# Designs tried in a protein design chat: miniprotein binders against q56419. Part 86

Target 1, 326 residues: q56419
Amino acid sequence: MEGRTLEEVQEEVFKRHGVLVPKKELEDLAKALEEAGLLLTEKVEARLKEEEEKLKRERPMRLAGLSYPEGEREARAFLEAFRASYPGEGEEARVLLMPHLEPSRVPEVYGAALAALEKTPPPERIYLVGVAHRPLKEKAAALPVPFQTPFGPALPDLPALQALDALLPFELFNTPLAFREEHSLELPLFFLKGRFPEARVLPLLVARRSPELGEALKVVLRDFPGLLVLAVDLSHVGPRFGDTPLTRTLAEEARRRDLGFLERLAEGEPEAALAFLGANPTRIDGVEVVASLLPLLRERKGKVLAHRLDLEAPTLSAVGAGTLVL
Key: E = the ipSAE of ESMFold2; O = the ipSAE of OpenDDE; V2 = 0.75 times the mean of E and O plus 0.25 times the DockQ between their complexes.

## First folded at step 9 (miniprotein)

Design y1 (at its last look DockQ between E and O 0.02; V2 from the best seeds 0.00; counts 0 for: pae E 2.8 > 1.5, placed apart)
Fold by ESMFold2, look of step 9:
Structure y1 (fold): chain B 326 residues (1-326), chain A 107 residues (1-107)
Amino acid sequence: as target 1 above (326 residues)
Amino acid sequence: TEEERRFEELFIEAWELLYLGDESGNPEILKEAIRLFEEALKIARELGDHEREAAVLAFLAWAYYELGDKEKAKEYAEKALEIAKEKGIEYVIWEAEELLFELERLG
């Protein structure tokens, strides 16, 4: 017990409470607490292993009924309502940057993504690259299983995923549990699958900058053409993220940072976009995604379709979201 | 505790309205934000809470700046800055100084 002997604990209890607790009873209590802790650890580990095995077969919807409707009919109506939230026209995308923020917070930003998809020929596959919010065993990971959606299962492109794995210096299929709750894939996938129901998906997560991922993807995309989607959010500012309350100055800085980043990406200058973020690039969620995919972003020009710095009132904070086509 | 909860409710609502009023350019939303900040300011003073007081004054300065009342914006920013420098409230210092700099540049 914290480096004390049981006799010392016994003496302290007697001093404080006037009761002599036999050493045997203290020993039994300590043993019971230790055994309970070991049992809890074993139970948690067994549950995690069970969940991991389930994820090797499929990835179920976690946010149906919360962030989007579970039924297909209602999901179609929901998707059309989001398109209507953006009154503009899209542009054809070979690369699409879109958010993974809760859709109801930034409806016109998701609507802009839908507008871009309207102008985009249906791809055979979608390379969906999200941000790992849970640790990965490696710099990046994939989960080669069907992802359930209200529009039916999004089937994995197994040949493309295997080709990608073969080009990497680490096992790509390395952390199934990281996908269990990963909204940066699930939320964008709702919109992508709804628009392109026949497309297969490569569901990818980046935890840390991986130049080898970008180089490998450039090769795989030549043999397996498709739509590249970067599912990233932008500035994170305010007390929830370790800042001061969102003041006028901080909000202006966040908007300038987001738009400057997006515009430099739109000019085909991803290194300049990253440099523009300065000393604290982690203020934009998904910087590691962009930094990993430089070979796919260089010299590819496009257009920023939408941006919002969305307010979190109770926390005096905000999160930026944008839509970029390249 | 009840007064602190009332302050928090007013401050958060006013802050949200200020942001929305700034975004939309709607002066009626900005005026409502100001009304709520004035109530919050009174509570902060009753509590003797100088950090809350300085923060509200800084946000009032922002609200009046966006409403186009440069004289009130300057007045509130200077008062916020005075308290914030005395109490070491760095984000209020930064906000107030930026606003005062902008007001001086515009003349």
Scores: ipSAE 0.428, ipTM 0.813, lowest interface PAE 2.8, mean pLDDT 89
Fold by OpenDDE base, look of step 9:
Structure y1 (fold): chain B 326 residues (1-326), chain A 107 residues (1-107)
Amino acid sequence: as target 1 above (326 residues)
Amino acid sequence: TEEERRFEELFIEAWELLYLGDESGNPEILKEAIRLFEEALKIARELGDHEREAAVLAFLAWAYYELGDKEKAKEYAEKALEIAKEKGIEYVIWEAEELLFELERLG
């Protein structure tokens, strides 16, 4: 690879495969290894190509045995324990906002989601909208393949996905490699599949706000009704995210932002929720998802079932998580 | 060589897990990444490849930092820095020094 900067190689790999390595520091180290010939870019590319070809057939579990049990029996016990962690009752959901944070960090928030799902009639399909933690070629993407879970594969709704693609000004089926390890889909899907084993799924990722997505989904939902799930986290504060260690003041601000965001959503005012965040100084994760889905969130009233700002003590950082029903 | 291939496989997987663990907030994923980096480190040492060794040590340092284990992060960063300075591996020197600086700033 004569004379190309590592940035050029990354851009090329990204252009070719739609996978950017996320953290600059890790990127710089990996780049340096590649430049040093310790990692052969060609081998990485070949591997990524192979993984992309596999993703044409199915999306395997990545977090089984790490975030949730791989075995079905153990997975069911896991679900039950999480449900038990939330002492309240849920409400019927047409739209469910739930976290995608490591479940063990916010068990009662996932428990609240399960409580809501208990009161929700089994949907024919679930529109699962996650956050792209890796770059996408387009503002949003979908992967139209089965997603593996301990409860069996979550099958895609191909007709609904096709209908959605037809209404978007960009190719929906882009950047398949971005789905390979995307936990914002895998983690909520575990709970959703466990509760609704027969529901088909539309796994969607949002990288940047796409008003077109919300408008398109609004149309698609008429012909293909289903449960809309926003798998989003809330504030990210502390040293891991560029702040000082968590203080009372910082935690209060994070909670204020999280709850203010969720409450405005619960009132059916998603634009007000976004406006309330302004520059989003506490880095609420779900802003681009909400901004994309405004047509589906407007005038829908609901209830905040749970919220937690979870402290990661070793790093003195915290992440907000919430469950909202509309 | 087969050892170099194995190193690369371990390193790539560890790096992917490191990212995933950081983004998901699951420390067990980070621990798995560390385990794989440790295996890669063994291979690098067996090969006598000081550059691979120094690089992996830097990644280990970063992984431990993300876990909040500042002591181990410092230990691995210092080891990486020592080898990198001895061998003139500039990119590892930079990364290790940056991490050590951050550790001091947060300490």
Scores: ipSAE 0.447, ipTM 0.771, lowest interface PAE 1.2, mean pLDDT 89
ESMFold2 (binder alone), look of step 9: mean pLDDT 83; pTM 0.819

Design y10 (at its last look DockQ between E and O 0.22; V2 from the best seeds 0.00; counts 0 for: pae E 13.9 > 1.5, SAP 71.594 > 70, placed apart)
Fold by OpenDDE base, look of step 9:
Structure y10 (fold): chain B 326 residues (1-326), chain A 107 residues (1-107)
Amino acid sequence: as target 1 above (326 residues)
Amino acid sequence: TEEERRFEELFIEAWELLYLGDESGNPEILKEAIRLFEEALKIARELGDHEREAAVLALLAFAYYELGDKEKAKEYAEKALEIAKEKGIEYVIFEAIELLFELERLG
């Protein structure tokens, strides 16, 4: 485009279409590809526009057949197998922290979440708060449409979503394209919908800490009670994340950070949990979500049900995952 | 052309899967991205589009790197670099060199 810098074009495309800011490693390549016109073609824009229009109606499954079965029968067997992978019993959850990592990597952690859900009375609605791995126009966003699952569509709670929007200083219904492939919602939702087929859902993404979100949700939860789910991963360490290959020392530090974070949350001290991480040197994923939900996490005591630091052997990297009930 | 359209469709989908696979930690998603990039690569070669070819090769290199297949990552990065140097595609040169250095750093 005549006279605009690549950065300006990227910013504009981002602002208009909420398009992929890949990880830093892909960012340079993405920028280069954009400069080359391979990613920023009129056709790409047209496609993104079409996808955005589709997202006004529903959010289709993206990971069906890849991360979980597409068919309902197979999906139910999948749930049962994951539940079986956790040998313990769950506890009733009012707040559930669970992973959004590829389920096959941490089956017992998802199994622990399912165990907790077994002890939880069916909620009328689920506030599902994920991590935005793509940029948002605002600190947080919601998509007020049905999310497809093998168990049928997860229907939005429009009244509760509208109540939340009304209490926020920004437009909640922003950046719909950020939801298109967001696995931090899709993967947890599979398990949640499978367990609570009649529950409505508030699919929320957090890109940056928003204290306003937590305060608003605290008010909304009074009139619209439900289960709060934090779909977050924990430490990210190793070469894929800028570290040396996983060592005993690095793994111990990651586990220490993960467990120290979860334990402080379990004690009802979310500010202490955040303070414990400091600069977050092991890159705990859920920090911005927890920071946004402080009013809902304070003084709530609970239990860590599961934790795993899962090694990705080909890259000698590891990701932490945990299940916490409050 | 229809071939160019098909390339763009494959490329975009593969790119999306590459990102999703990297973020989700599912290697099967990365493998699907690779499959689609390989199809895109064929089209680029058929079109004689060296820029698209080099770009796809660089992305394949990255995808294999994310899968932990250092040998294939290196192979594709070198191929990308060769074409990019010959044709003066600076951005691919940069990316390929960066990846090759990273591969060397990791052993």
Scores: ipSAE 0.322, ipTM 0.709, lowest interface PAE 1.8, mean pLDDT 88
Fold by ESMFold2, look of step 9:
Structure y10 (fold): chain B 326 residues (1-326), chain A 107 residues (1-107)
Amino acid sequence: as target 1 above (326 residues)
Amino acid sequence: TEEERRFEELFIEAWELLYLGDESGNPEILKEAIRLFEEALKIARELGDHEREAAVLALLAFAYYELGDKEKAKEYAEKALEIAKEKGIEYVIFEAIELLFELERLG
């Protein structure tokens, strides 16, 4: 009803239902809706406060049975199917860039990540850096609790998380609710925990670029070595993201931007990768994470293992996903 | 009561899944939200709670709209409106009318 006058609403109700609702009654309805909306919001807010307290103890699976199987046997078969979707060999990764897009949409991209993990010695810990899809109170956040998976809980590396928190100019453990629904951690973690069941995890989210995070992580990684994972998607194009419908020209530009970004990262030139994007006209998702982590990406050379620009036919939109090892 | 607690648990979980499904664009999440709303609808009817019934019907309409099922969205919105008009549940009337206007616009 936004932007419509009460007279327009009144006329449409009469057209559809043969009832003329007086203007005063419509005004009273608008007031009642505002009051009732407050009551429904209070129940949701109370529930979210309860969930926030639960998240201080553990982060439960949100996507089991929806994006991946809940049972361990089925989950392991699921992993092997994804590995089979990528026909090549991986490369050892000290840094892995992988997507967080729905896995069934880009199976060979996740398969490439699994291939890289096959070549990677099991780390003591994984620095898993995703993209916050809900606002954070600070530029970045962590949640120092077990994350449940079909392969058992992914335990937090509390000493490394505490060391990181101590080096930052803001409190790292700042927005537990942002983790409740955060698929950019949950989806990659399924694959990582399946391959490295003994690794502890530092589950990190970036909302806005933080040079302080990258400098702090460089220090922490020296004392607490591990695998750095950038769990990011690439271009977002089409009407779902504020563009015109996907055309061949827009798709080719998105692919060019994705690959140019990844190739420059693979040359150890993260500043050049960011400069290549300029104003980021195809809305590559990984920019804030890469911009935060520059000290960890400089001079690390590697290889792009996979890329797909995934078409969403119902929305006439597309999202890019890639796998990069450094 | 126990049934009221069950309704509230289903409603909140379904609403959260609807939010997630809308944000992610994952139709399986939207379908799970719909399943939980349908269970909540059954409880609201058993309780004779017409306000809860109408509210869930309106959210089912929105969930089907997000899933891309315009015919189901219209069906649930019209049912929500019918109950809300009969029982004087004004906020549901407004929500249902807005969704029906949006569905007509998209034609």
Scores: ipSAE 0.000, ipTM 0.298, lowest interface PAE 13.9, mean pLDDT 84
ESMFold2 (binder alone), look of step 9: mean pLDDT 83; pTM 0.828

Design y11 (at its last look DockQ between E and O 0.02; V2 from the best seeds 0.00; counts 0 for: pae E 10.5 > 1.5, placed apart)
Fold by OpenDDE base, look of step 9:
Structure y11 (fold): chain B 326 residues (1-326), chain A 107 residues (1-107)
Amino acid sequence: as target 1 above (326 residues)
Amino acid sequence: TEEERRFEELFIEAWQLLYLGDESGNPEILKEAIRLFEEALKIARELGDHEREAAVLALLAWAYYELGDKEKAKEYAEKALEIAKEKGIEYVIWEAIELLFELERLG
């Protein structure tokens, strides 16, 4: 394996599979892979490199026809149906926390986000901060290219992205391949682009808490005002995530954690929200995003519009989703 | 060969969809991943490539596991393991054993 350390492979396996493989076993595996399967790996790497080169121009849709309609007409009907699933009215958002879970699982939560967007004046730009489900080279990353949607391309705000990069102690434009399949950006972007077709976008991913990101964004937002969107899910509980099958007790704990987190955010106390989670035993996915954006969340009061803990029946697991306006 | 190229295309796409399906929680994505892996599996068998066959079988097993189909997951994992043991494909052995262990833990 040209250039990857065993530690990097170990970390990758841990990240992918949640298993810490001993270095010795990894050595044996690496050797076995080198002996048997390098051709597939090299070809995969070559293809990934090609895909990386394509990502210099645009990020294509990956979930069109799977999670949302590819055609614009059908996509608009999809938006309307999701909006209809939430019976309430929204509030004007300066900061919007919304899910990135499969939309069909939590339609009313996305509907609540759409309701909030209806009350929000069209922003010039949207800071869309997702969760990196793949490793990043840095704590955070951006992809400064158009993102394809059924409503046309979401165009990047290059001046604002450049301003952000200039304020960060690391290269913001890193790990473009992490964006290729990242649904935490694609799914929210569908709704955002559908509502605000003229808004520029700053697609950002957070892998690890970066206080620097929040401070930098706070400065950038002065010169480049816009809507901040946190695309995050909440608790992940059940067998898929290492727990026992969902029970009433486990579901109640997940809901308690989710709502306690969101309520403290709604009170303008993001540090209290993080502290409330402690070791995060129900695995709220948005923790690193919130931890990175503390300067932007402090003292902002808002409202929880929706919450759902959605059961995945085949695996007896559940994922929490919420919509918060600040 | 064109067949090998097609296999690689299918395999990469299926693997990406498997990842997306798991992370997004959309079963339709996983089903599409399975469809593509099944096509890849056919090609691997036509090529007589036991390594590619075993690798795809292991990933199919994971895909079915993520869908909650434990029976199919077990079936494919066992098949992957059988071929991998016979051919000495260590990485597939590990993937299959890991999944079988997980299936036993959850059963």
Scores: ipSAE 0.021, ipTM 0.479, lowest interface PAE 3.9, mean pLDDT 86
Fold by ESMFold2, look of step 9:
Structure y11 (fold): chain B 326 residues (1-326), chain A 107 residues (1-107)
Amino acid sequence: as target 1 above (326 residues)
Amino acid sequence: TEEERRFEELFIEAWQLLYLGDESGNPEILKEAIRLFEEALKIARELGDHEREAAVLALLAWAYYELGDKEKAKEYAEKALEIAKEKGIEYVIWEAIELLFELERLG
């Protein structure tokens, strides 16, 4: 009964069914529905508090058996298969851009990331920057706990996280529940942990661009050197994202936007990359992360190793994914 | 159904091959994309799925355009347009018209 008075409901019932329901009976029904809704809300809140407390200790695998194998032996074979899907050679990365899209849909793009990691000296730590798919209380967040993987726990770099928190104008450890199902960290982490089993991790999420984050990370990286990973997807086009169905014209535009963005990043020109997108008509996913990290991307030249516009035939929609080393 | 799953497998692979063939200029990759799209087209027709049929016809037109076969590109674009106009599949109408105008420009 959205916004209707009980008398209006009573009149509607009478017009449709020929019965007059006393106002008191309608009042009793409305009261019972409100009470049932309140009880459901209390149970949901209690469940969320329980999940939040668990996340203060560790972040469990959510996608094992769905996106990657649960067992370590099978997980290693999985990594090897992905590397094999990219026949090229990588290059050393100080900054790596890689996707967080379902791995089986873009195997050679993840394979290119593995090729880059082969050329990269094992870092002491990895700054893993993903895209928040749930609201954060601030522009960015971290969760300073072990993230479980089939290769064992990815341990947090607590000193580096503490240093980062101290430099920000907001509390970094602000939204544990946002990490509960965050695949933009879990999927790349599987590949990173598999290749760098001893590296500690700074698991970071960006919800909205934060120049403060980039400036703080520039300082922290100087004192706590490591690998910077931007775990972002590219264009999102088609009806699932508010467009017409995927056509040649839309696919050409998405590819042009993806590659133009990546190529400008590869030239060390992140401001030009953002300007190239304008209003971001193909909804490239990495914009807020890149905009946050400008100080770390300027003047770093590199190479685009791979790109795919991955199609979802039932929805006639597509998502772009790429691998960039800087 | 099993036929719908088979269509989706063919469609995804064919489209990726078209994209790669377009990038590389490799006619053998484009020909393979065409082969797979033709299989997908047969399935779309068996299903009576006019939207999938029209979409595949438009992609076949794109594939032949990139292969340099203007006659086949035009043929498939016109077939796509005919179905799309009859069934009200607006996005295929626009894509087919765009390709037909591009073919005339290259004339």
Scores: ipSAE 0.005, ipTM 0.402, lowest interface PAE 10.5, mean pLDDT 87
ESMFold2 (binder alone), look of step 9: mean pLDDT 83; pTM 0.829

Design y12 (at its last look DockQ between E and O 0.04; V2 from the best seeds 0.00; counts 0 for: pae E 13.7 > 1.5, placed apart)
Fold by OpenDDE base, look of step 9:
Structure y12 (fold): chain B 326 residues (1-326), chain A 107 residues (1-107)
Amino acid sequence: as target 1 above (326 residues)
Amino acid sequence: TEEERRFEELFIEAWELLYLGDESGNPEILKEAIRLFEEALKIARELGDHEREAAVLAALAEAYYELGDKEKAKEYAEKALEIAKEKGIEYVIWFAELLLFELERLG
């Protein structure tokens, strides 16, 4: 099991299914799957190795044709439709918090992000910070290769990435396979590349809070100015996430947590935003990202442009999404 | 064999899509995962490989569960469990029983 500890799998199973599987049972399962050739076969390893080698050159689209159009013409129409879904005007962003949820679920939230981008001068570079939904070897990681989009490749800012790596106490360029299918980067990048085709990108993932990342980025941003984008979702509530079916009370609590979090960020009080969540009972996705970027969020005032708690009716579960500019 | 290779490719890709669809919240990705699992299931049956069959059935159960189709999830989990018990495939038994338990808990 390259990179996942049994503990991480246990935690994942617990998070997904609300069941604490004993490590021994997980070991037995892993062993059984391995013996069955269903997990980590030599072939899987070979494939993963091949995929890793490919990721040294570029990160291909994974969600083209699934979440957004593959063709440029259709992709532009897609952007325009999403922008149209938000009736308001945006504000100039130095920091943009936007979702990474399936775009079709929260079109107006992405529309609000596009509205903000319309008021934002084209940045030289975009620091795109997503959430690692797969384990990383370190607290954070970067992939210093072009990311494919319908609008052409998003090129990495290698000098800025190298400067960031030099300031971190760990190797930034770790766990390339974690980027292969990471939608928290790919989905926001679609919108960002569509709006700013010439901007270079620093694709970053956060698995665990890293105060060092925020401090390092604060220094790097002085020499390499750019737009900071936090690609994060908000509350995750309902059966898919270990709760009872969505009720009025649960939805109100999720909204309260989401908006309370975003509003405190908008006031330039990121520590207060984190403190407000406490144990994070509604499972706000972006906590580790915000916790990592505190130095960049402090004293920055802004505005919440959009929020939605989107119901997934078949599972009676809901996910929060928001757009914030600072 | 070529069939076994094809099965493995489909099965791995389908699981990747299942994970991606679950994490991204896109049901169309989950449907694509299901399509690939169904193709893998055909291959497993053609091969007479009960272990692969049971594994795919369990995966289908998970995919339908994530889609919110509890009825199909239950059906596939039960089928997986039946084969797994008959053939002594412990990991599938565990997985299917866990899923059935969750389905029961959720009503």
Scores: ipSAE 0.470, ipTM 0.780, lowest interface PAE 1.1, mean pLDDT 89
Fold by ESMFold2, look of step 9:
Structure y12 (fold): chain B 326 residues (1-326), chain A 107 residues (1-107)
Amino acid sequence: as target 1 above (326 residues)
Amino acid sequence: TEEERRFEELFIEAWELLYLGDESGNPEILKEAIRLFEEALKIARELGDHEREAAVLAALAEAYYELGDKEKAKEYAEKALEIAKEKGIEYVIWFAELLLFELERLG
């Protein structure tokens, strides 16, 4: 049984609300919730154990009917609408960086990804690397099961996943529950499966930078060629993320950081891209993924196809998203 | 303030009754917990406190779930979730989503 500390609750409340609740009131409320929630915690624990067993067989859709249509016909029309939101042509991708932000917020950014996929020969497999939003037992994880989509199940590439696991100094298949609500895989996968229905998938999450993952993936990609997808968002600024209310100055800094990061990646200089961010003051979401995958990004030149810093007027905050082809 | 102290007393007592009612399987204790949560909800609304309001709505959803009233449980969980998503109250979102998931399984 693991409970949250008061500091963790206060941080999450501030992060989500954009307003710091007075500490005394938060302490009183947290005490009441903690005391009364003990039984709720036990029921949640039982539910999570049941869900973990299900995740050893398959990963069901969690966002169908919320972020994208559940039916295949509607889902295909949805894809076509997103492609139409980007008026340009793509370029062939060996590596694709695309967002995991809610698709309706950045339609042209997802459209640019679709444009790149149009120019990309159908791969045998897709290495889909997202950002873990729940703790992992190790620096990175995979879930070697079918992921359900409106276009049918995205089947795992078990031989490639086993080869990757064998090269790592930790068990790759380590945290099934982290995949349960992981939108950084589900949202990009909708687009990828829709365009490459026969491709197998390696669904990967990064929690903390792992140089070992990048070196292992470089080896695995030689034996199991495929499309590498970095499913990451960019800057996170404003009260929802611990800042003062969004100003024009903060938004312009976030945009500058996003584009500078993407442009350095496009030059084949991922270390320079990370150095450009320094302490990452605008909280670009993809830093740990890029830092893990340096061997796969070095000397790969490409092009930034799209970028948006999406304003959240109700929260006075913004999130950046981009599409990069290498 | 005085109303804030009254809210805290009601909320804590209602949660203790919810725990006791669930542990014992006694529906009359659960009904009393619901009554106290409804009083706390009124105070949260008078204060304009969206976090307190969302938390009490989530608690009412759990109380009705334990009482076996799936329709009321769903109604209150959805209300809690709407406020929590609009205002960014993550711990209420977590509670409400898990309860709605459980209600769908039963349904």
Scores: ipSAE 0.000, ipTM 0.180, lowest interface PAE 13.7, mean pLDDT 83
ESMFold2 (binder alone), look of step 9: mean pLDDT 85; pTM 0.839

